Miniprotein binders against Uncharacterized protein slr1840. Designs and how they scored, part 9

Target 1, 371 residues: Uncharacterized protein slr1840, of Synechocystis sp. (p73408)
Amino acid sequence: MRQILIAPDSFKGTLSAGEVCQIALDVLAPEFDCVAHPLADGGEGTLEAIANNLDGQWQTVRVQGPLPDQTVDACYLWLPQEETAVIEMARASGLPLVPVGEHNPEIATSYGTGELITHAARRGAKQIQLAIGGSATNDAGLGLLMALGWQFLDSQGQSVGWGGQALGKVAEIIPPVLNAFPQVTVLCDVTNPFYGANGAAQVYAPQKGADPAMVQRLDQGLRHFARVVREFDGFEINFPRAGAAGGMGGGVAWALETKIESGFTAIAKLTQLEQAMAGCDLVITGEGCFDHQSPQGKVVGGVLELAKKINKPAIIVAGQCQLSQTVLPNVLKIFSLVGPDMPLEKALQHPQTALKKRLVQVKQYLIQSQN
Below, E stands for the ipSAE of ESMFold2; O stands for the ipSAE of OpenDDE; V2 stands for 0.75 times the mean of E and O plus 0.25 times the DockQ between their complexes.

## First folded at step 2 (miniprotein)

Design t13a (from h3e with E12L K15F Q19L D22R N64Y D68W Q71A E75L)
Fold by ESMFold2-Fast, scan of step 2:
Structure t13a (fold): chain B 371 residues (1-371), chain A 82 residues (1-82)
Amino acid sequence: as target 1 above (371 residues)
Amino acid sequence: DSQKDLQRIAELLQFLLELARRIIERDGNYDQAQEVLNKAEQLIQEARDLANKHNDQDLIEQVYKLLWELARLILQVREKLN
């Protein structure tokens, strides 16, 4: 019996990667030996996809929310076999946690994300995967670092406090004494630098509640902090990806010596995707809208590059696909849920039914291709 | 210039669409998701204009992927709010 790896992304807004895998198993497993390997890109569904691949334990921690007077219950995934914690900053410091009309990146803090990291370290984590999408903050990870014991003092020797407004006040940096600390890898698919026209404040602060005057103050705060960091230890914080999550990408790269990876790359390594794929005869992958042109660590694109590298054939099942299989190496066939026979609205209203119909066609294709 | 602007808009749209999805799936707060999607709709008009001015297939495909995500989320929010 052929061995098939089912390695999809979520069909965003309709089906989780795990649900896609389950439907594929239900259709294909009677005829083929199937292995489910749900994937993610570091955004929504990342913790669930990883938990489906590895024995994971959900940890719920009461932490500081993005607003100074807010407490939230945030969960992260603990992987005991891997000695790894997977943390989504948005669960502690994210925009969804801020009531409508109260978004303000000058005061929003990442402190709660640091509390999750501290909890994971105390639990025994040797590695932390930190997904930084969806932030409410523009504080360069300053709150996160404060939760880890870093001190940032103003010219009077007092704490600068929380929020993006604090960055411009930093005059002295005092690092904590750390005996042993987990290695942190940041999952990030944006390329923005720390400051400037394409930096954290200019590009993302308006969506976090900043008006134009606030954007200018926040950008100046990031520039000031970059100068103080450079004077402190010579680190150049203004690099591509440093602007992610209001500068957190830069802040943690500096302070925690983190690696920054695309979400797909980090998840593929953590779940041993290449090894799983090597053990199969072909891979089935997919997502809601296939676009293999994206440069920022797309799931389907990454799966296809890996399949080409190890010479495995691939089948794509996508909600909607704008691209022909003629441009894709190693791809045997593309199956789209949306097409002349199925309108977008119908596929979105009944995604399980639409996916099952296409997987039945995949099954028939595979049976016929088997001689 | 123009290619960098389109890439910037695509990255911002991806951010907003992911936020709307997380709001919906985590909290079921469709009113808040609608506000995020309203902001995304403003940016998509600029993205469409820029895409039409550039004959760069990679960036055009990126914009169309974001249009798919936007349409999908709008339908989901519309169904729940009706």
Scores: ipSAE 0.000, ipTM 0.236, lowest interface PAE 15.3, mean pLDDT 82

Design t13b (from h3e with E12Y K15L Q19W N64L D68F Q71I R78E)
Fold by ESMFold2-Fast, scan of step 2:
Structure t13b (fold): chain B 371 residues (1-371), chain A 82 residues (1-82)
Amino acid sequence: as target 1 above (371 residues)
Amino acid sequence: DSQKDLQRIAEYLQLLLEWARDIIERDGNYDQAQEVLNKAEQLIQEARDLANKHNDQDLIEQVLKLLFELIRLIEQVEEKLN
């Protein structure tokens, strides 16, 4: 019997990675020995994908939201066997938590994300995976660090307060007393530096509510903070990836000595994807959109690269695929949900039905090739 | 409360999609448009889940319209970046 690893990304906007796996199991498991291994790239759906792979325990904590007068119930995933917590900053400090019309990166704080980290550390985490996509903030992680006991003071010896506006006021840094603290790995797929034309404020602050004048103030704040950090301990905070999540990538790398990895790489390691794939005869992966000439999404691309490395064939199931181009060497076939028999509108309205129909075709393909 | 959350997310998705369209039409900054659309993709998954839990046909239809617009803009950006 063929052993099949089902290792998809989510079909963004229609099906979670877990739902894709469940449908594939329903179709394929009667004929094949199937293992579900839902994946993510570190963005939305990351906690769900990991929880479906590992024996994860949801932790809900009431924390500071992105706005000063806001509290939110934010959850993170605790993995007891791995002694690891997985935290999505967006659940405490993300854009979705801000009401329309109230987006303001000058006041939005990452403090709540720091509270989640504190809770995980107190729970006994030895490792924290911190996914920093979807931030509402441009505070370089200052709020997060303040929640961990860091103090940032202005020229009058008072706390600078929260938000991106606080960065330009920092005159003194007081770190907390060193205690045993988990190793933090930041899941980050952008390469932007801390400040400048390609930096955190210039590139991302507009989507967080900044007008051009505010973008300039925020960038100046990041430059000022970088100078203060350099004077404090010699750290150069303006490096590729430091601009992620409004400069949080830089801030936590400096203060917490974090590792930085791509979301897929961190999740693949945590879930032992390579070991799972090695135990199977082929892998089925997929995502919502695939164009033969476009780079594949990070999850599909990573799965295919790993499959090639360990000599495993792959099948791709994609929401929509342009079939006019050359297929990758280790890919046996690509199945698209959208096609002559399934228009885009119908696939979007009935994604579970569309996916099931294509997986039945995958099943027939596999049975035929078995002969 | 889920209905208020869904309405808030839907309104924000509409703003992101309109902003991506404006970036494409005015500046041709397809890399920036892609970043905005990536944010919309992350949020629309949550909007779809909430709409399905609410079991309100009008809200489900609104989310499907947002999904259709998102996919159109993603395809447009991918064509320009390729």
Scores: ipSAE 0.000, ipTM 0.196, lowest interface PAE 20.2, mean pLDDT 82

Design t13c (from h3e with R8L E12W Q19F N64A D68I Q71Y E75L)
Fold by ESMFold2-Fast, scan of step 2:
Structure t13c (fold): chain B 371 residues (1-371), chain A 82 residues (1-82)
Amino acid sequence: as target 1 above (371 residues)
Amino acid sequence: DSQKDLQLIAEWLQKLLEFARDIIERDGNYDQAQEVLNKAEQLIQEARDLANKHNDQDLIEQVAKLLIELYRLILQVREKLN
């Protein structure tokens, strides 16, 4: 019997990766041996995708929110067999937690993300996967590090406090005496440096509420902090990817000696995607891209590259895609949810129905090609 | 730079829609989510008017996509509030 790996991303705004897998199983599993392997790129749906692949325990912790007078209940995923915690910083320090009209990267803090790390370490985690998408912050991970026992003092010997505004005030760094934390891997898909025209503040602070004057102040703060770090221990914090999450990529790489991986790569390794794919005859992957000009996403791209590497054919199910088979050489066929029988509005109103219709066509295609 | 400003607005609108989804997923506070979605709709219409004025076909398409996503989330919130 043909063995199929169903390895999709979420159809963002409509269906989770797990829901996509369930619909595919309902359509295909009666005739084919199917294995569900929901994926993510380190952004929205990451914890849910991992939890669906591995037996995990949800942990809820009351932590500092992104605003100084805010506390939030934040969940992270504990994987006991892997001795690994998976943390999304956005659940503690994310843009969605800030009320509309109150976004301000000069005051937003990553302290709560540090509290989640501390909780996971005390739980017994030996490894932490830290997804840093969706941040409200431009504090270079300063809050996170303070939660872990780091002290940052101004020229008067007082704590610099929280937020991106604090970076420009740092005159002295005091690391904790004992730092016995687990190995941290940061999941990061941007390549921006710490500061400059293509840096954290210039590129990402506007979406976090910064006006042009604030962007300049934040960039100056990042430049100042980079100098202080270099004076402290010689570390060059201005490298590609260091700008992720308002400079947190750089801050934690420096302070915690983190590994930085693409979200897809980290999740694929954690869930043993290559091993799962090797055990199957064909891969079905997909994503809900409804932009006519969008390139394929990182999950679909990663799955296709991996499938090509181990010589496995692939089928793509996408929301609305203009890619041809000649552009994607290991792809047998592409199925779009949006088509003559399913206009965009209907597909978004009834995504389960739209996906099921295309998966029935996938099933028919596979049966016809089985000869 | 009007073109750059319009792109930043589109990025901001995407974040507001993520806001509403996270409120739904974390808190189950559908009344608050509805308020956020109503505010997002106002901003999307403003962005659409600006995109049309500057004849930016890519942004017109992106704003239309955001409006349809907004409609989907409104339907989800409405179902839960019933």
Scores: ipSAE 0.000, ipTM 0.159, lowest interface PAE 19.4, mean pLDDT 81

Design t13d (from h3e with K15Y Q19I D22L D68R Q71F E75L R78W; at its last look DockQ between E and O 0.01; V2 from the best seeds 0.00; counts 0 for: pae O 19.9 > 1.5, pTM O .581 < .8, placed apart)
Fold by ESMFold2-Fast, scan of step 2:
Structure t13d (fold): chain B 371 residues (1-371), chain A 82 residues (1-82)
Amino acid sequence: as target 1 above (371 residues)
Amino acid sequence: DSQKDLQRIAEELQYLLEIARLIIERDGNYDQAQEVLNKAEQLIQEARDLANKHNDQDLIEQVNKLLRELFRLILQVWEKLN
C-alpha cells in the first residue's frame, strides 16, 4: 500500500485546507494510506490549518481594536503540547476590522495584538508565532509594545498615545520590568525596509487610508523613531523586512529580539512537514490558483521545493493552473478543477463537488500507474 | 542622601548585569544566570521608583538603559532554557 501525504493550501474563498484534506481522505484512503497535513502561508486560513495538524485550542479574548474606540473579540490558537501560541495580528489590529471610510493609519493601533501576546504569555507560552499580514496600522508596533508594558514618552513626559502619529513624538523609551518572556517569531513575506521610498509608509500606508500628505508624515515619524532607537541602544531598525505591518517587523525585532521567517517556512517547521513527507511515497498538494512565477512563500511552491529536495514525486490539484506540468520539477501530473467539463462558475458554486470529481481522477491515475 | 543611594543601586545593578552577561557568553550555567537576573529585577524596581521620586533626568535615563539591558539578558536566558 502506497503512503500519500495530503498537504494542500486552502482554496481561497471556497474550501479550507482542512476541508480539502477531508475530501481527499474520503476518496483516496480506501485504496491508499493517507496522512492529512493541511498547510498555510501565514495569511488567511493559517490558524485553521495549524489547528487541524496539531491538537490546538482556540482562545478568544476581548481586546482593543485598530480604532481607539473599538473593542474586538479576537481569537488565537494555543498549542499545549508545543507550548506555543499562534497569533494573527489581523484578528485584533487588521484592516478588515476597520469600517469603509474610517481607515486611518495615523490613529490605528496595534495595542490589541499586544494584549493577545500578553494573554498567551500568561497562559504559559514558551514560543509565539506572530503572523503580521493584513495590518491596519503604521505604528511600528508601538501599541503592541505598550500592551507589553513598554512606555514611550514625548518631550513633556507624557505618553505619546496610539497610532502612526505617535512615532514622531517619541523622546523617551522605558522598557518593562519582566522576569521572563516567550520567544517571538514573526511570520512575514515582504522585504520592505522600515522607512524610505520602499518603506512601510510609502508602499503600504495608501491601502490603509493614507493620502500623500499623510504618507509623508508617517514616513517622517518612522525616521524619527529609528533615530531615537539608535540613540537609545544603538539598534539599526532600518533593515529588510522591518517595514512589514507598518514597521512592526522592525519594532518587535528591536524590542523583543524576534526571529523573522516566511510564513510557509515557520508553519512547515512547526508541523514537521519535512519529516511527514519523508515518511511518504508521494505528496498531493494544491491551492485555488497556482502560478509557478508567484512570489516565494506560496504553499504549493514550498511543498514542491521540499519534495524535490528529498526526491518525492508530487501531484497538484488546483482550482486553476496557469502553467503546464512540463515546466514544473518532480510533478507527475496537474489536475485542474476548472476544465471543459467544469466551467469556472460551476466550480466556484460547487467547490466540494468539483474537488471530489478531480480527486476521483487522481485515484484512477494512481491505481493505473501501480500496474 | 537619596541620590547617592540611587547611584549605588545603579552601580550594583550594572555589576549584576555584567555577571549575568559573562555567565551567558561563556556558555555557562543558565540557571545561575537566571538567579542573578532575578536579583537584578528586584533592584531595578527599586532603582526605577527612587529615580522617579527624585526626578533626576540623568539617573532616570541611566536606569532606563540598565532596564533595557536587563530585558535583553532575560530574553537570551529564556531562549536557552526553553
Scores: ipSAE 0.354, ipTM 0.758, lowest interface PAE 3.2, mean pLDDT 87
Fold by OpenDDE base, look of step 3:
Structure t13d (fold): chain B 371 residues (1-371), chain A 82 residues (1-82)
Amino acid sequence: as target 1 above (371 residues)
Amino acid sequence: DSQKDLQRIAEELQYLLEIARLIIERDGNYDQAQEVLNKAEQLIQEARDLANKHNDQDLIEQVNKLLRELFRLILQVWEKLN
């Protein structure tokens, strides 16, 4: 019996990676031995995808929200066997937690994310996977670091407070007395530097509620903070990826000496994707849309690169595919949910039905290929 | 039934988000994507307000999920514009 690894991304907005796997199992079994391996990019559904692959325990913690007067119940995933916590900052410090009209990256704090890290450390985490997408903040992780015992003081020796507004006030940095933190890996797919034209404030603060004047203030704050950090220990915080999550990538990398990895790469390692794929004859992957950018760091691209590396054939099942099969020599065939028999609107309204229909065709194709 | 209305809104939002994503991925038609995103944002706010009013935690969570996806799509649009 041919063994197949089912390693999809989410069909964002329609099907989770887990749901895609379940539909594939339902269609392809019992003729094929299928292993579900749902994936994510470190964004939405990351915790759920990991929880589907590994024995995990959901932890709910009451923490500081993104706004000073806000508290939230935030969940993270505890992996007791791996002694690893997987934390999404968006659950504590995310943009969706801020009420409409109250988006303000000068005020928004990452403090609650630091509380999640603290809770995970107390739970016995040796490793922390920190997904930093979807932030409300442009505080360079100051709030997070303050929750871990860092102090940032102004010229008068007072705490600078919270939010992006605090960055330009930092005159003195005091590290925590106890620096024994778990190893943190930041999951980040952006390459933005800390400040400047492509920096955190200029690129991402507008969508967090910053007007042009606020963007300039935030960028100046980041520049100031970068100088203070350089004066403190010589670290250059203005590197690629440092601008992620309003400078949190840089701030956390500096203060906690963390690694920054792509979300896919980190999840693939954590869930042992390569080992799972090595044990199968074929990999089926997919996402909502497959384009020319998909091979460059998205889940599907990462799966295909890995499959190519270890000489496994692949099939793509995508909502829509713009690439010809000729572009990907290790790809046996591409199946699009959308087709003459399935208009886009119908596929979007009935994604499960659309996927099932294509997976039946995949099954037929595979059976024919064995004869 | 308020729950049915919220579910309907959530389904419509999922649909709009996927359309916006597909538009962005196809040819970078910013204007169409932005229009869909704007509509989605409005509906998300409506859904959130209704969910909060009725204290439906499951729907609140679903709406928050959709907000996260909307944020990601906004990020993608911004990345293409810069």
Scores: ipSAE 0.000, ipTM 0.169, lowest interface PAE 19.9, mean pLDDT 84
Fold by ESMFold2, look of step 3:
Structure t13d (fold): chain B 371 residues (1-371), chain A 82 residues (1-82)
Amino acid sequence: as target 1 above (371 residues)
Amino acid sequence: DSQKDLQRIAEELQYLLEIARLIIERDGNYDQAQEVLNKAEQLIQEARDLANKHNDQDLIEQVNKLLRELFRLILQVWEKLN
């Protein structure tokens, strides 16, 4: 029997990777033996993708939310066999947790993410995979580090407080007595440096609610903090990827000596994607790409490169017809959800119907190719 | 003797933090709360030194817990004074 690996990203804003897999199973399973392997790139759906593939235990913790007066129940995935916790920053410090109209990276804190790390350490984690996408913050991880016992003091010896507004006030750094926390790996696909024209504030703070004046204040705060860190122990915090999640990439790398890994690579390794693909005859991957200006996603690109490496044919199902495509000999066909029979507006309103329609066409294509 | 001294300091820190909370809650006297928190901050430095001397993970965690509680109160007072 022809065995097909269904290895998609989520269709951003419309369908989870798991929902895409389920629709594909429902359409293809009578004629084809399908294996679901939903994926993520370290952002939306990362914990769920891993939980589909590994024996994990959800842990729910009451922690500080992004707003100072807010608490949230945040969950992470405990993997006891791997002695690893997988934490999504966005579940404690994410932009979706902030009510509409209250987005403000000058006050939003990463403290709750640090509380999740502490809980995982007490659970017995030796390693933490920290996905930092979707944050509400521009605090360089100050909140997270304070939850781990770090102190950041102003020139009067008082705490600088929370949020991006605190960065420019830092005059003294006091690390905790012992760093007893597990090894942290940051899952990061963003290449932005800490500050500057392509830095955290300039590129990402507007989407988090910053107007132009606030962006300038936040960038100035990051520059100031970088100087203080350099004076403290000589660390150069303004490196590629350091600007991820409002400077979290730089702050955690500096303070916790973390490793940085691409989200897709880390998830593919953890879920054993190569082994799963080697056991199949064909891979179907896909992503929602409904915005005409969207680049090819990291999941689709990574799946295609792996499929080429181990000589497996691939089919792509994506939102729109203009898709950035590498020239790969193993890509059999690309199916676009949007087309003459499915206008963009209709596909966005009924994404399950649009996907099902294209998967029926994939099924017909596969049946015909067997002749 | 060092462990006995650390226990004494931890009890004094707990007492000072409770006094600071009471001043904040009953009187709203943030200047007085700040004075109490300054005393607690001086004691936490001694506790950190003693915890480092003792290779005892439970003592280290106790000190870190007190530090986090102290920081929360310092932030609360700072927000009211600024």
Scores: ipSAE 0.000, ipTM 0.134, lowest interface PAE 17.2, mean pLDDT 83
ESMFold2 (binder alone), look of step 3: mean pLDDT 79; pTM 0.711

Design t1d1 (from h3e with Q7L E11A Q14W K15E E18L R21L D22E E41Y D68F Q71L E75L)
Fold by ESMFold2-Fast, scan of step 2:
Structure t1d1 (fold): chain B 371 residues (1-371), chain A 82 residues (1-82)
Amino acid sequence: as target 1 above (371 residues)
Amino acid sequence: DSQKDLLRIAAELWELLLQALEIIERDGNYDQAQEVLNKAYQLIQEARDLANKHNDQDLIEQVNKLLFELLRLILQVREKLN
């Protein structure tokens, strides 16, 4: 009997990665030895996927929200065996936390994300995985750094305050007294620089509530802050990825000497995906991808590249897939949930039924291929 | 020659990706950028068909790796657009 690794992404809007794994186990486990390894790319479902792979403890902390007069209860995942905390900045400083009509990156702060980092450090974390997708902010991580004890002062010696508007006011930087901070790894899949036409403000501030005039002011603030940092210690903050989360990628790389990794790479390493895959004969992976114009996910791609590297065959189960098996030499077969027997509307209304039906076909294929 | 056609398609995919980024950065016209990305996805399908014509396993592996890298970059551009 073959050993099968079930390593899917979530089916966006319908099934979590954990739910996909459970349905696969229910169908395949009687005939095959199956191991569930739900995955994510650093976006939605990341904490849940990691918690399913590693015994994690949910920590809920009351922190500063993205708006000055807002408090939120934000959770992060504590992994005691790994001495690692996994934090999604969006849970404390994210765009969904901002009420309709109040989106404003000139005032939105990342301070609450810094409070989560502080809490995790006090808990005993030696490593922090920080996922920075979904931010409401364009403050270069200034709020986060203030929560960690950094001081940013204006020309009159007063705190610059919070928000993207504060960046253009920074005249003096005072780092905290020497403290042992956890090693921070930032999970980031965008390549934008800190400022400029492809920078944080120009590309992402509009979705956070900025009009064109605000975008120009925010970009100028980022340019000013970059100059002040360069004068402070010679650091060049305008590098690829530094623009992530309103410049937070740059700010924390400078201040905390962080590593920056793709979300999939960091999660695969943390969950020991390569070791799990090496112990199996076959990998089954998948994602939603129901729209014909929707892209293939980073998780499926990463799983397939890893499987190829260690010489493992793979099967893909997807809602609708634009990748052909002729382009992917280690892929045995691609199973689509949507087909003549399962129209898109029906698959969206009954995703568990659609997935189960397709996994029964996977089971049939695998039994026949044993001969 | 399928190999020369695949290299030409790869070059066209890179040009379309850069064109989509340029449209976003200059105009903020996401609908126009999406049209360019749709053309890139059509070219990927043509590249898949062409790759299947090669009998050299090493060449097929090189092509598949290149196509995967290009697809990954297209996905990154689409992520910025959404």
Scores: ipSAE 0.000, ipTM 0.091, lowest interface PAE 25.6, mean pLDDT 81

Design t1u1 (from h3e with Q7E R8L E11M Q14D K15W E18A D22L E41L Q45F D68Y Q71L)
Fold by ESMFold2-Fast, scan of step 2:
Structure t1u1 (fold): chain B 371 residues (1-371), chain A 82 residues (1-82)
Amino acid sequence: as target 1 above (371 residues)
Amino acid sequence: DSQKDLELIAMELDWLLAQARLIIERDGNYDQAQEVLNKALQLIFEARDLANKHNDQDLIEQVNKLLYELLRLIEQVREKLN
């Protein structure tokens, strides 16, 4: 019996990676020995993908939501064997938690994400993987740091409070007396600097509810905070990737001395993807849109790189693709949901049916290929 | 290769925009449409980063055009949500 690793990303906005795996198992498992290994890039579906791979324990904590008068029940994954917590900031401080019409990055706080880190530390976490996609915030992680015991004071010696509006008020920084927290690794795939034309506020604040005047105020706040940090300990916070999650990438790198990794790389290491792939005869991977010549295919691209490295054949199932399969040395075949028999709109209307149809074709291909 | 990177981003944007339009026109679920459009914004910001990295003025102009078109759709959805 051939051993197949099913290692897809989500089909963004239609099917989760877990749903893709389940459909593939339903079609292929009667004929083949299949292992599901759903993946993510550090954004939507990250905790679910890791939980499916490592049988993690869900922890639910009531924390501060993104709005000042909001509490939310946020979950994170505890991985006892790894002594690792996996936290997705969007579950405590994310855009989806903000009611329609109330999006405002000047007041939205990351405090609840800091409360999740504190809870994980008290649970015994030695390492934290922090996915920072989907934020509602432009506060440079100020709220998160306050939850960890940092104090940020204005010129009158009072707390600056929460939200992106607080950054411009910071006059004094007081770190916690005992700053012993788990090692934090931040997962993000953007390269934006802390401030400026390509910075956190200018690029990302509009999607969080900012009008042009608010974007300018937020950017000035980030510039002010960068200056205060530089005066405090000489740290230059305006580096590539520092702008992620409203400047949180910069804030936590400074305060917690974190590393920033791509989401795929961190997830692949944590779930031992290379080891899983080595134990199989071939890998099936996929995502909603794919072009094999582009480095932008983070999950599929990463899977294909690993497959090439360890000399494993791959099959790609994509929602739609712009490709020539003869160019890819280890790719046996590419199946697209969208094709002459399946227009884009019909594939989007019935994604489960479209995927199942293509996986039946994958099954036929594998049966006919010998072995 | 910034041209190939843009082609992939454009293809992903077409997927997301088509999905957002289907959600709006068939389901009237503006909250779900907003989530999909916000994902499209992330891709345009990624394209903007690529354009700036390569200092390609034509590429920068192309990305800015896509950004303005997407922002128009987002404002349309927000107006319905209000």
Scores: ipSAE 0.000, ipTM 0.326, lowest interface PAE 15.1, mean pLDDT 83

